# Designs tried in a protein design chat: VHH binders against Profilin-1 (pfn-1). Part 125

Target 1, 132 residues: Profilin-1 (pfn-1), of Caenorhabditis elegans (q9xw16)
Amino acid sequence: MSGWNAYIDTMTAAAPSIKRCAIVGAADGSVWARTEADNVFKASEEELKTFVALFNDVTQVPAKGADIEGVHYVVPRTEESLIFGKKENTGFFAVKTKSAVLIAVYEGPNEVAAQVRKAVESMQTYLNNAGY

## First folded at step 16 (VHH)

Design wg5 (from wg3 with L103F; framework vhh_6fv0_2)
Fold by ESMFold2-Fast, scan of step 16:
Structure wg5 (fold): chain B 132 residues (1-132), chain A 123 residues (1-123)
Amino acid sequence: as target 1 above (132 residues)
Amino acid sequence: QVQLQESGGGLVQPGGSLRLSCAASGFTFSTYDMYWVRQAPEKGLEWVSTISYTGSNTYYKDSVKGRFTVSRDNAKNTLYLQMNSLKPEDAAQYYCAKWYNIFTGSFGEFDSRGQGTQVTVSS
């Protein structure tokens, strides 16, 4: 297995309510690693390129929302390097590091959403410390 | 107040089995992913297993895969860890937790974990 697959495995172990996740290049949205098989993260290259470009100005995102895997999410607000959204009982957290964007799609109540956010932010810190 | 109470530990021979239980109260157990974490004498905290809030997704430390099984009963507010084929290196204080940071090896807040149950593996 590639090195990046190990980060996907750690992320899902840290927050098991993550349904699908991916690590993509911050500059172009190229996939470095993603969940596979029954949990395949199925966003297209063009969708990911559009998504990572949202981090160029996160303050504009709440007005437009965000699309992940062909699903349009309402983004209620953003943080400096964090975009998150909800659609009914599902949601996502996406964080930008120096060279990557982590995207995690989860399903569950607000308590689970808080745990997923903590896991994603912890991985963000870990990757930044590793130079990514 | 959040309370997690572990039980089921004890002394067992190598190759033996134990079933740990964790009784949860003071929070909505059914809406949290849950963790099993252990600490061996003179060692740090070590993640053992995670289970999603519905019980549908489970994850395990590599060294316990195939031997340990985590499960939960949301109607009874109880988390379980079935431990089979126990090895001397499994001897530790076992904690259940409503949050454990795998990246830092920390519970963060005191109320995120129980007081633990001791597992001893000895010939």
Scores: ipSAE 0.739, ipTM 0.869, lowest interface PAE 0.9, mean pLDDT 90

Design wg50 (from wf9 with F107I; framework vhh_6fv0_2)
Fold by ESMFold2-Fast, scan of step 16:
Structure wg50 (fold): chain B 132 residues (1-132), chain A 123 residues (1-123)
Amino acid sequence: as target 1 above (132 residues)
Amino acid sequence: QVQLQESGGGLVQPGGSLRLSCAASGFTFSTYDMYWVRQAPEKGLEWVSTISYTGSNTYYKDSVKGRFTVSRDNAKNTLYLQMNSLKPEDAAQYYCAKWYDILTGSIGEFDSRGQGTQVTVSS
């Protein structure tokens, strides 16, 4: 159904340590595509609305942390269009484009975290260039 | 310092099999997702397969699914690609890489790719 599923497939192939990911609307957190079946991205609509609103002022996020899939993550710092967090061996990278937010939850050491970041930033650039 | 050394290529008939190896050194192999990419004569680099750092997750280019199997031995710092039912279209120089950007077709830094091993498929 969704053409956006191809982007999810590209993300998981690009960084296979991504356990779950989603592309959601930047304005409302509406899901455009997400990983499914055994690796379903299970954030609620309300949680996603709250999460995308964090991009309205990322400077406040390190003090509060961020919640994804009912899991609270420590956010050590943010960049204008990037929020990332860690919780033990898991973490996430979330990037904002003009109209979307891409969220990738991964598991692994700092080296795979760096690869996941490269993958989400590459997709961010691609989507921005495509007008999204 | 970072080195990737491919081996196992050769000449094979259509329908044949080859097992490629990639010996990694100069970095902590066990903490990186790894990539197989290939370049056919006068073509660009194309992604073939990806494997997670533990080996638990694997992904493949559509045209090689069911024929190729990627695996790794973290104790030996070695990445493998088992290629079965080889087709003429699989003929290429095969590289392992510490990073490959599927969206841009870029391996990144020079030291993120090995020298490659040649696979030739002919009748």
Scores: ipSAE 0.719, ipTM 0.859, lowest interface PAE 0.9, mean pLDDT 89

Design wg51 (from wf9 with T104S; framework vhh_6fv0_2)
Fold by ESMFold2-Fast, scan of step 16:
Structure wg51 (fold): chain B 132 residues (1-132), chain A 123 residues (1-123)
Amino acid sequence: as target 1 above (132 residues)
Amino acid sequence: QVQLQESGGGLVQPGGSLRLSCAASGFTFSTYDMYWVRQAPEKGLEWVSTISYTGSNTYYKDSVKGRFTVSRDNAKNTLYLQMNSLKPEDAAQYYCAKWYDILSGSFGEFDSRGQGTQVTVSS
């Protein structure tokens, strides 16, 4: 496969503990690619518009948390271009590039979370270097 | 200290089969995704396969898909790679790894790897 779906395939191969993920436009939350079929990423366009807007001021996010796929996550802290959240044994990492936001939802212990973060940050670097 | 020990390599004819094993110690094997990577002489590291920490999700390099099967036994701290229908192009030193950056290219880094096990395919 080519196109944006190839990056979804690469992310899931890099961190197979990712349950669902998507690449969306940073300006509008439009879906460029997402996991499909049994692992379909189910966030609505309206939820994604709201989510990508969080990157306009990440310092406000820990007070409110974040919603992905109708699930409310506690966001303990943020970094520039990184929002991550946790709910029990599930969590997510979201990173912003020049024109995209990558979102990966996972399930598992802290070691799994660390691996998913590495994969998402690796893809962020790759896309930024490619001009995205 | 993380230690990984590969075994099971050898000489096989084209179309033959080998089963590689990787014995892991020094970390909680059952909570880590694991990787198989290979390196042919004078070439860079190449990703072959990934398996999730529970074993429920597996991924493969396109050229080995359908021929190779990765699996794990978390009770035994052991990772496996069943290789069927081997081709001359599969000949390489095979390594297991706790982390391999698939996106960084052929000189990607490992968190840790073993000495590897040699696979030779010739008639």
Scores: ipSAE 0.423, ipTM 0.727, lowest interface PAE 2.6, mean pLDDT 87

Design wg52 (from wf9 with T104K; framework vhh_6fv0_2)
Fold by ESMFold2-Fast, scan of step 16:
Structure wg52 (fold): chain B 132 residues (1-132), chain A 123 residues (1-123)
Amino acid sequence: as target 1 above (132 residues)
Amino acid sequence: QVQLQESGGGLVQPGGSLRLSCAASGFTFSTYDMYWVRQAPEKGLEWVSTISYTGSNTYYKDSVKGRFTVSRDNAKNTLYLQMNSLKPEDAAQYYCAKWYDILKGSFGEFDSRGQGTQVTVSS
């Protein structure tokens, strides 16, 4: 019964090295909530529709990479419900729940990337347990 | 071995100020986002503040916004919490941590946090 913006706020507090973050519908990539203002998540509706469709077969993603906010990321490997990529000191983690996809774009070293991953996976578990 | 050592707690009157410090060793402090967490005797763990690895981004629990300021000195491997306008409800054991799961209300592994420093607010 709380708005989805509260989950975005929780994500940035949990991993403050997240630059931009969004929660989108798993079926269509529709934006439920995202970071705003100076940290606005800028992916287009068409790009998000394409991105969430990657979860239909994550094994194909490393061969072609992934596009987020008009930036092409190399995806070295995937896990069942996790797509991640890195580009020098920036990267992203995206996880799929029953109804949603959470995308977090971060900047920082490997230690920070590991903290962002833990925050994203914690939210994934929380949302799945809440029925989303 | 990861070590986090808090200091600066004590007894203060309502409206007073304290500056907490957390000395970090055994890991590369400058590459971690850091956390302040507190626990009052009759309450659970409560997230207080988070700071990014560079110090550029800070976040606070609503009830401490405008009163508390988190900062860090990466050259000295030290995390700080400046606490102004202290209220009785701020009395707690304060912990610094290299990881705190806000959704679970847990530090996770033992090496993710220090031993804590006690803050008491009494008239």
Scores: ipSAE 0.793, ipTM 0.893, lowest interface PAE 0.7, mean pLDDT 90

Design wg53 (from wf9 with T104R; framework vhh_6fv0_2)
Fold by ESMFold2-Fast, scan of step 16:
Structure wg53 (fold): chain B 132 residues (1-132), chain A 123 residues (1-123)
Amino acid sequence: as target 1 above (132 residues)
Amino acid sequence: QVQLQESGGGLVQPGGSLRLSCAASGFTFSTYDMYWVRQAPEKGLEWVSTISYTGSNTYYKDSVKGRFTVSRDNAKNTLYLQMNSLKPEDAAQYYCAKWYDILRGSFGEFDSRGQGTQVTVSS
């Protein structure tokens, strides 16, 4: 999976409490790179297409929540190009760039969640600056 | 008040070993992923290793893999870096941190790191 796998590796090093993550196309949810093997990001093509479409109007997401890997998450609110959710001790952060959506699923307390968010937002800035 | 205090640095010959410690206080150490970062003289900050809050996941800079081992003792609020087979290129000030931005190559604006401990590799 070429150069995009390096970003997955960077994300897990930046926030080691990320359990699974993926970088997908913003237009169609096509997978560019994802965690593999025991940490495989398990999302169907249909689920990812539905998920990236949520960024067309993030203000609608808190009323409905979001599904990732067949798990339904409560989304308390959204911020511009950021959707995040929680389910007990697990959660996710998803950010949209110009052409990609980065999704990171983590497990841990609120302090860890804050670190995962910082890592995801740093990657968002990096990718936007790189023209993605 | 949040504090991180490194120790264990010193002078070793190439091929030697050192064990660095980082004593944490003023925050709930066991709920944070932790970082080791180094800075050689006249060089920028360089990420060395990361460990998850439970200690179950560890990551390393390619050049230190197989030689360095990060670990933590949450009961003692202490982070460790065991350094084996030290090379001259490993000489640097070593910092532990609650946060390090790998993509930006910088610590946060807030007190996210300790004062550091110096590692020198020379005959």
Scores: ipSAE 0.784, ipTM 0.892, lowest interface PAE 0.6, mean pLDDT 90

Design wg54 (from wf9 with T104H; framework vhh_6fv0_2)
Fold by ESMFold2-Fast, scan of step 16:
Structure wg54 (fold): chain B 132 residues (1-132), chain A 123 residues (1-123)
Amino acid sequence: as target 1 above (132 residues)
Amino acid sequence: QVQLQESGGGLVQPGGSLRLSCAASGFTFSTYDMYWVRQAPEKGLEWVSTISYTGSNTYYKDSVKGRFTVSRDNAKNTLYLQMNSLKPEDAAQYYCAKWYDILHGSFGEFDSRGQGTQVTVSS
């Protein structure tokens, strides 16, 4: 059996411009898996609890932005199960599945951002189809 | 118009080496993560390697790790795959791509790929 770390490995191979990422519980923000060592995802348990609660009503998020790893991001718009934001040359994409939230923090230009979004949405579809 | 042109394939004996090149044009090569993908006869597409837009991060399929090295020259708009210790299982048409969906095994609708270069490993 492979644990959730295998999905983190797949995400970084799918979009190598991802700096840090994590898969967390949608209900409570509990960490199921994350990038480690030099690429450790540093969000606190309280920050993640607050972040996953944003998916209860994504339409409210663009007005105030979102905080990840102590960094405040401008959120230009949201989709039903997608929150994304930018700050200078960094950004994130977060998607909600049935039971999880996948968060990917990247650095790079808009072309790289588009590739990271594709990878995150691909994983979202994969996990939803697997019942998560 | 996005164009990707692979070259460097050929026939080698087991244990041999080949260096594949992918010449990119029609887009800002230096701002894209790039992919090497292969397809053996009568088999599906298989991801081989990824490289970040700066070249700083590389990832490989487990079966090629330690034998293959991906690299890029952003000044020349060229992607490379150095293949050492080639095995019969590595025989395939090799493609470079601007995007590949590793989870679903596809280039994606409307995403660009090259025409490919053939690698044959035989005595």
Scores: ipSAE 0.768, ipTM 0.887, lowest interface PAE 0.9, mean pLDDT 91

Design wg55 (from wf9 with T104Q; framework vhh_6fv0_2)
Fold by ESMFold2-Fast, scan of step 16:
Structure wg55 (fold): chain B 132 residues (1-132), chain A 123 residues (1-123)
Amino acid sequence: as target 1 above (132 residues)
Amino acid sequence: QVQLQESGGGLVQPGGSLRLSCAASGFTFSTYDMYWVRQAPEKGLEWVSTISYTGSNTYYKDSVKGRFTVSRDNAKNTLYLQMNSLKPEDAAQYYCAKWYDILQGSFGEFDSRGQGTQVTVSS
């Protein structure tokens, strides 16, 4: 259980402009690990269940946007296993692996957003290769 | 176009200190998270430290925590690494980069890294 916290630590080191992140179960949105304390990822179980269900048909997401931590994000487009959104100077990237969804909320300019995306996609590749 | 130039390396005895600098040009330094990476003789690249674009968040390799401090001066387009209590295991070529993939242990194909500065720790 606590083993998943090592991936949270790796993500924040890989992209230090991530404000909060979590690794959740793809089937039910159950939290496997998340940032804690002053950087606690505050999504409810119901919100996460709703969020991971978006990956069942990502083509519907741009019309509705997505909610994370009670914040509504505009989703400009999606890719097969990637949902991302923007709200002013904040944003998120969420990627689906075989068994998990990784969600990273960041704050910063477009250059930083691009680095956060690279980190999230690198972790997605790593977890898929590990069978997750 | 994009340039990163490290300096401040040298020879020091165990327990000594060095301050590395990385001068950045050709891109908007203040909007990028920055990385310090090292490579010891006959070893692979290893991540050392990361700092967010504002300087608010810093992260370190476990073996350097409490000894190394990363910082930046966005007005001067300069990244720093203060290295205290140096150990023989810290001897390496030190690089700065505007992107390093710590999960894959590699620089991005089109992302800039510097030419490096050599750190030697010997008694």
Scores: ipSAE 0.717, ipTM 0.866, lowest interface PAE 1.1, mean pLDDT 91

Design wg56 (from wf9 with T104E; framework vhh_6fv0_2)
Fold by ESMFold2-Fast, scan of step 16:
Structure wg56 (fold): chain B 132 residues (1-132), chain A 123 residues (1-123)
Amino acid sequence: as target 1 above (132 residues)
Amino acid sequence: QVQLQESGGGLVQPGGSLRLSCAASGFTFSTYDMYWVRQAPEKGLEWVSTISYTGSNTYYKDSVKGRFTVSRDNAKNTLYLQMNSLKPEDAAQYYCAKWYDILEGSFGEFDSRGQGTQVTVSS
C-alpha cells in the first residue's frame, strides 16, 4: 500500500457512485494507487500506457473512443485535461495533472455523473496544488 | 429551487441516540448522492457521511463508524442519519447537502445545504 491510497479512499467517499478508480503516472500509465478487493480496477499496463498517451492530443479521442478495463467507451468530446466517456449506464472521467492521470469509473444517471466529475476535478486541483 | 430541510436534532445525554431527517424538494432526489455534514461551534465544516443515489454504498468519517448509520427513502425524498452512542464531540449543527467537497471542506460556490438541525450532547 502507498500513501496514494488515501486519495483513492477520499474520492470514493466524495462520490460513492464511483465503482472503481485509479491514480496513474501521466508519462507511462504506471499505477500509483487503485481501488482493491471487490472493487479492484483491472486495467492492463499496456492499456493504461495507451490511455495516458491520449492526453498528448485529446482532439483525436472522440473519433475513436477510449478503452478502460477492456471496455470500449464512446467519448463524445474532450477538454484540455479531461477525457470522459459513456457506455449505457456506466461511464468514466479521467483528468490529467502535472504528473498523474486520475481515472474514475462510475455507474448511474447523469446527475451522479456530474457529482463524480466534481470529485475528480476537486482531486485534480488538490494534486496540482501539491505539485503533482 | 433546491430545498433541504433538516429535523430531529435536540439535547441528549452522552450515550444517547437521535435520528435526523432531511426532507428534499426542488430536484430529483433519487438520482443524487447525498451528504451529511456538521459544524461545531467556532469550528469548520466536517464531513460526516455520504450515501449513493440507490442507497447501496455508504461512507463515514472514521470517528462515527459503527455509531452512525445513513439511509434514504427515495419514494419519500428523505435522507436519514441514525446516531447512536453519542459523544460530546458529536455536538454540532448537522446539515444535509446535495453536494459537499470533502477535499476543499466546502459546499462550493452555491450553498447546496439546508438550514441545519442542532445536536447538543450534555447532561
Scores: ipSAE 0.759, ipTM 0.879, lowest interface PAE 0.8, mean pLDDT 90

Design wg57 (from wf9 with T104A; framework vhh_6fv0_2)
Fold by ESMFold2-Fast, scan of step 16:
Order: structure tokens, then sequence, then C-alpha cells
Structure wg57 (fold): chain B 132 residues (1-132), chain A 123 residues (1-123)
């Protein structure tokens, strides 16, 4: 085991309104760790390969939206290392580090979305500082 | 203004039980994930437990799993922590918080916290 499951556990504890999340390789979308059981993250590696490639040019993403777990999300805007989408009361935040992309799918109001974003950005900082 | 008021702390013997309460006001309690955090003398802040805004998801520090239960009553704007089988290592000032940066570890920051309630576990 990679030990990456501990980061999934930490992420869900930090933002318990995350329904599903994963840490994947930035180059290929390979899954390093993800939520399991009743909240299993269901994206295929092919879908994830497509998704991580969006970080090669985030400026194109708002025009196209993004697909995660077969669900199409509206992406209102992007930042260089952040893609986020919304679909009514659900949404996602995805952040890129040097070697990884962290994706968190959540459900809840805007206050919960703000807490999820804080947790995802904190993990991004941790992973970058750890050399990932 | 966000207000959080903890209560229910006290002195117990090892193996004893306490139920902590946190009364929240000044924000829409039912739309926030909530946190319990503690600080023992001369120690940094330690995350203890989290609960999702609906109460459906709960998480715990490894050392308290099976002994502590977090819950909430959104109609009463109240957060609870039931503490069973208390150990000397659980002695600390306990805080509820609207946000705590669990990923920062020791010295993590609160968005808002109360004054805390003291838990002492006697010999």
Amino acid sequence: as target 1 above (132 residues)
Amino acid sequence: QVQLQESGGGLVQPGGSLRLSCAASGFTFSTYDMYWVRQAPEKGLEWVSTISYTGSNTYYKDSVKGRFTVSRDNAKNTLYLQMNSLKPEDAAQYYCAKWYDILAGSFGEFDSRGQGTQVTVSS
C-alpha cells in the first residue's frame, strides 16, 4: 500500500461533506488513492486521464465544462492550478500539484463548498511542500 | 457575530463519562460542518472530531474512536460530544469550532471558536 489512503482519510475528516475524492497522477490520471465503500469514487482511469489533461490549458475549461464520474459540471472559471464545477447542490474542486491532482466531489450549500475548497487547497499546499 | 458556547466539562475518574455541548448562534448552524478540537497544557491544538452539516458523516482522531461520539441537533443549533471511557490523556480544554484547519496539524487556525470547557481526568 502506498500510504496515500491516509491522505484520503485526512481529507474527508477535514471536510466531512466530501462525498467522494481521489488523488491521481498528474501525468496520466492513474489512481493513487480514492474513497471506497458506500462513497466509492467511480471515475474510470480513461476519464481521469482526460480530466487531468484539462490542466494543460485551464483557460479552455469554462467553455466546455468538465466530466467527473460521467456527470457533466459547469465550470464558471478556473485558476492556474484549480478547476471547480457546480451542478445545483453538488460540485467539485480539483487542484494540481507538481505530481498529483486531488479531486473532491461534495454535496451541500455554498458554506460547505467554501469549507471543501479550504481543505482541498490545504492539502495542495501540503503535497507541494512534500515534493508531490 | 458568531457565538459558540461550550459546556459540560468537569472532573471525572478514569473510565468515566462526560457529555459536552456547544450552543451556536450568529450563523446558519445547519449549513456548516462542525469541529471539536482540544488543547492540553503545553500542547498544541489537536483535532478530535468532525461532523457534516446534516450529521450523516462523522470522523474521529484515532485515539478516541469507539469512545467518543459526535452528534448535532440542527433544530436547537447545538453540537454534542459524548465522551466515554475517559483516559488521563483526554484531559484538555475542549473547543467547538465552525472551521478548523485539520491539515495544518498543531497550531491550526479556527474560523471561529468558543471559550472552551475544561475536562480533567483525576487519578
Scores: ipSAE 0.592, ipTM 0.817, lowest interface PAE 1.7, mean pLDDT 88

Design wg58 (from wf9 with T104Y; framework vhh_6fv0_2)
Fold by ESMFold2-Fast, scan of step 16:
Structure wg58 (fold): chain B 132 residues (1-132), chain A 123 residues (1-123)
Amino acid sequence: as target 1 above (132 residues)
Amino acid sequence: QVQLQESGGGLVQPGGSLRLSCAASGFTFSTYDMYWVRQAPEKGLEWVSTISYTGSNTYYKDSVKGRFTVSRDNAKNTLYLQMNSLKPEDAAQYYCAKWYDILYGSFGEFDSRGQGTQVTVSS
């Protein structure tokens, strides 16, 4: 793979029910790559800065939820490097690596959600092993 | 228990066509994204194609794009791979799968793949 856009392509091929996704800097929420055109990931700079800061203490997130692309998601629980949320038939998975946060917004039933989670966690492991 | 049964493989000349089928049972086929994966005799597992649970999104390995078409019939619990303009390099055992990790080149848990169907391409 070459460039950060190649990782976005790999994520969507791995879990084709991902509607939109992005790879952002863990420190500041700066966008490294995201889906574009008809599937553009529409989060603002301020929203992403706020979102990545949630990883500083994930235990507080279920009480307040999370906002992505102006949509408020209920976050039922978190794990140390994983935040996920639900809103009707849509949801997201976000994982933190050493230097990045991967965010994937999907649409579909719980079986699809489980596959999206596997794809996001596989990419998390891959990037951590690559030093990111 | 998850069951996946491939069929439609065979011997074909270069430039020929084959249509592979995968009959699924033991899970709710219509709620899963599905995968086609292949393995040639001296090579590792190689991702070929992915299709979303609704059939609306499809992805392909670069070398097969424009030649292969994946599709599904959720009412019949069947996944398809139409293969046109077959090349010798496409010769492999073809598997359908309920999950395939394309970053690590591996199938998921037990019963996440079928037993495969053999494709041979020679003159």
Scores: ipSAE 0.769, ipTM 0.882, lowest interface PAE 0.9, mean pLDDT 91

Design wg59 (from wf9 with T104L; framework vhh_6fv0_2)
Fold by ESMFold2-Fast, scan of step 16:
Structure wg59 (fold): chain B 132 residues (1-132), chain A 123 residues (1-123)
Amino acid sequence: as target 1 above (132 residues)
Amino acid sequence: QVQLQESGGGLVQPGGSLRLSCAASGFTFSTYDMYWVRQAPEKGLEWVSTISYTGSNTYYKDSVKGRFTVSRDNAKNTLYLQMNSLKPEDAAQYYCAKWYDILLGSFGEFDSRGQGTQVTVSS
């Protein structure tokens, strides 16, 4: 079993507090793989297209926030290839690679958030090294 | 100071069972996802299982699914691994960790790791 679904499985095993995640195309937000069934990542094509465009100028994102799965998140700050946000007990980390954007939505305290960030950054490095 | 102390290892025959425990101190155990990792002689680190901070989500290496069960008792700051139907391939030093990088196959340079507990499977 190969393909993009294997990376989704690896992400959830690496940080089991991830509730939903997806790997999408950086240019257009097209879904390459996502969590399914009871943990289906529910974002529209239009929302994902809008979301990946945020990486064109991450410095403007904290003023506007970001929308994922119809939920508006406060984005406290950004880094060159990283957008993250929080709403109540839920949060997300999104990282851009050469060709992809990985989005992970999690639930839990700050310690869990730090573990999710480590997992997402590890996958970013892995995908970049693989040419994606 | 973060401390993790594994126990419960030993010698069993193929098909036998062991229950490993990991006592955690020096951090808020109940707010961390936890990991079981093993290392056989002359082999690299191998991820075995992960459990979410509430215990609601568990994940397993394919070769141990249906045989191993991870659980936790947040009131006692203790992580468990119930190992049934043990095979010779399961013989290894078993570690618990508050972080393990599955993609890189490492604990991270400065992450605290326990001394481990040895599991031997032979007749």
Scores: ipSAE 0.740, ipTM 0.869, lowest interface PAE 0.8, mean pLDDT 90

Design wg6 (from wf9 with T28S; framework vhh_6fv0_2)
Fold by ESMFold2-Fast, scan of step 16:
Structure wg6 (fold): chain B 132 residues (1-132), chain A 123 residues (1-123)
Amino acid sequence: as target 1 above (132 residues)
Amino acid sequence: QVQLQESGGGLVQPGGSLRLSCAASGFSFSTYDMYWVRQAPEKGLEWVSTISYTGSNTYYKDSVKGRFTVSRDNAKNTLYLQMNSLKPEDAAQYYCAKWYDILTGSFGEFDSRGQGTQVTVSS
């Protein structure tokens, strides 16, 4: 049992409309923890390496979108440490901390999306304050 | 205006059961994940349970797993918490909320929760 698995459990409890999520290394996209079993986060090693590299220049992301779990998402805009995307009733929020990237894939209406964003940003603040 | 109204609290002996209800109005209940949160005297807010907007996914605090069941009726804009095998440590004011920050232990906005219903467990 990893300490990082506890954060995955906290994220899904904090926003139960999260379908799948992961905490990965900001430098290389290595998986520290992820949802498993029926909710397994399926991104490949190569896809995660490509995804975390997007945080090196988030201004390029809206022109191209982003791929997570082989699904292409439209990214309407980015913030310095936030990339989010939408595809129909599904979407994601990804935030960068000092050493990690949190990725949460959710399904639901705009109200649920707003709750998922709050949960992800709360975890980002918590991890940054903890030195991660 | 968001309104959340809890009911169903009361006095029960250890091992007993209670069913809490939360009537929601003033927002689109069926499009929000919902929360049950409790606060015992002289203690902070404590997350109890979460349910997704469709009711398909539920999560629980470890100490209540297997004893408490959260459910919702979106047609009636009502959230429920069935509490079985109640223990003295479950005694608290129980709140329903449309948002609760589990990491900070805070509702954030004043309109995110109801006034609560009191649960007392003693014999």
Scores: ipSAE 0.757, ipTM 0.883, lowest interface PAE 0.8, mean pLDDT 91

Design wg60 (from wf9 with G105D; framework vhh_6fv0_2)
Fold by ESMFold2-Fast, scan of step 16:
Structure wg60 (fold): chain B 132 residues (1-132), chain A 123 residues (1-123)
Amino acid sequence: as target 1 above (132 residues)
Amino acid sequence: QVQLQESGGGLVQPGGSLRLSCAASGFTFSTYDMYWVRQAPEKGLEWVSTISYTGSNTYYKDSVKGRFTVSRDNAKNTLYLQMNSLKPEDAAQYYCAKWYDILTDSFGEFDSRGQGTQVTVSS
C-alpha cells in the first residue's frame, strides 16, 4: 500500500505488545498509515484531529485525559512532545515529530510499557531525522 | 544479575534444521518482549524475530518467514528459535535479547543480550 506502512510494520516488530498503531498528520490528524485486519486502529479522523491538537499545549492534557479509539485514558503527566495514558491493563504512547504524530496502543505490564516507549521514541527520532 | 545464555548452534548442511534455546535468569522473563538477532562474520547486526511477552504475537525478518519459528516457555524462562531449511546466508552468531532497537540495529544496553551461539551452514 503506502510507504508509511513499512514504519507501522517496523513498530509492531520492534514492540510486539503494541496492539494497534498509527502514524497521522500533526496538522490535521489524517491517517498516513495504521495497523489493519485483526489489529485495526479504529479511531475516526475527527477524533484524531482532536487528539493531535492536544500537542498545541500538552500541559492541559492531564486535567482532561485523552480519547483514542473511543476509549478515555487517564493521562497522569505529559512531556514536551509525548502524551501517554493508562486505562486498566492497556495504555498508549503518542509522540509528535515535525509533521507527524505516532500513536501506539499496547497491553501489558510496566516492563512492556517501557519497551513500547523505547520503540516509539526511537521511531520519533528516526522520523525527525528523516525530515518528518 | 541479568543473564541470557544461548545454545543449540552448530554446523549444518544447507536445507538442515537447528533449534536454538535461550535460558533467561535474573529478571522476570514473562514480562518482557524478547528478540532474536544475528551477526554474520564481518557484517552488522540484523534483527531476526520478535515475540511478545505472552507468546501471542510473533514477527520475522522477511528472508526467514516460513522457515524460522520463534516460541517461548514462560514457566521455564526459555526462548526458542526453530530454524528449518537453513541457507548459507543464515550462517551467523545468534543472540537473544530483552531489547533490540530495530531502527538503529543496536542493542542499546550491555545487559540486553546474551553471549550468542554460532550457526554455520556448510556448502
Scores: ipSAE 0.736, ipTM 0.876, lowest interface PAE 0.9, mean pLDDT 90

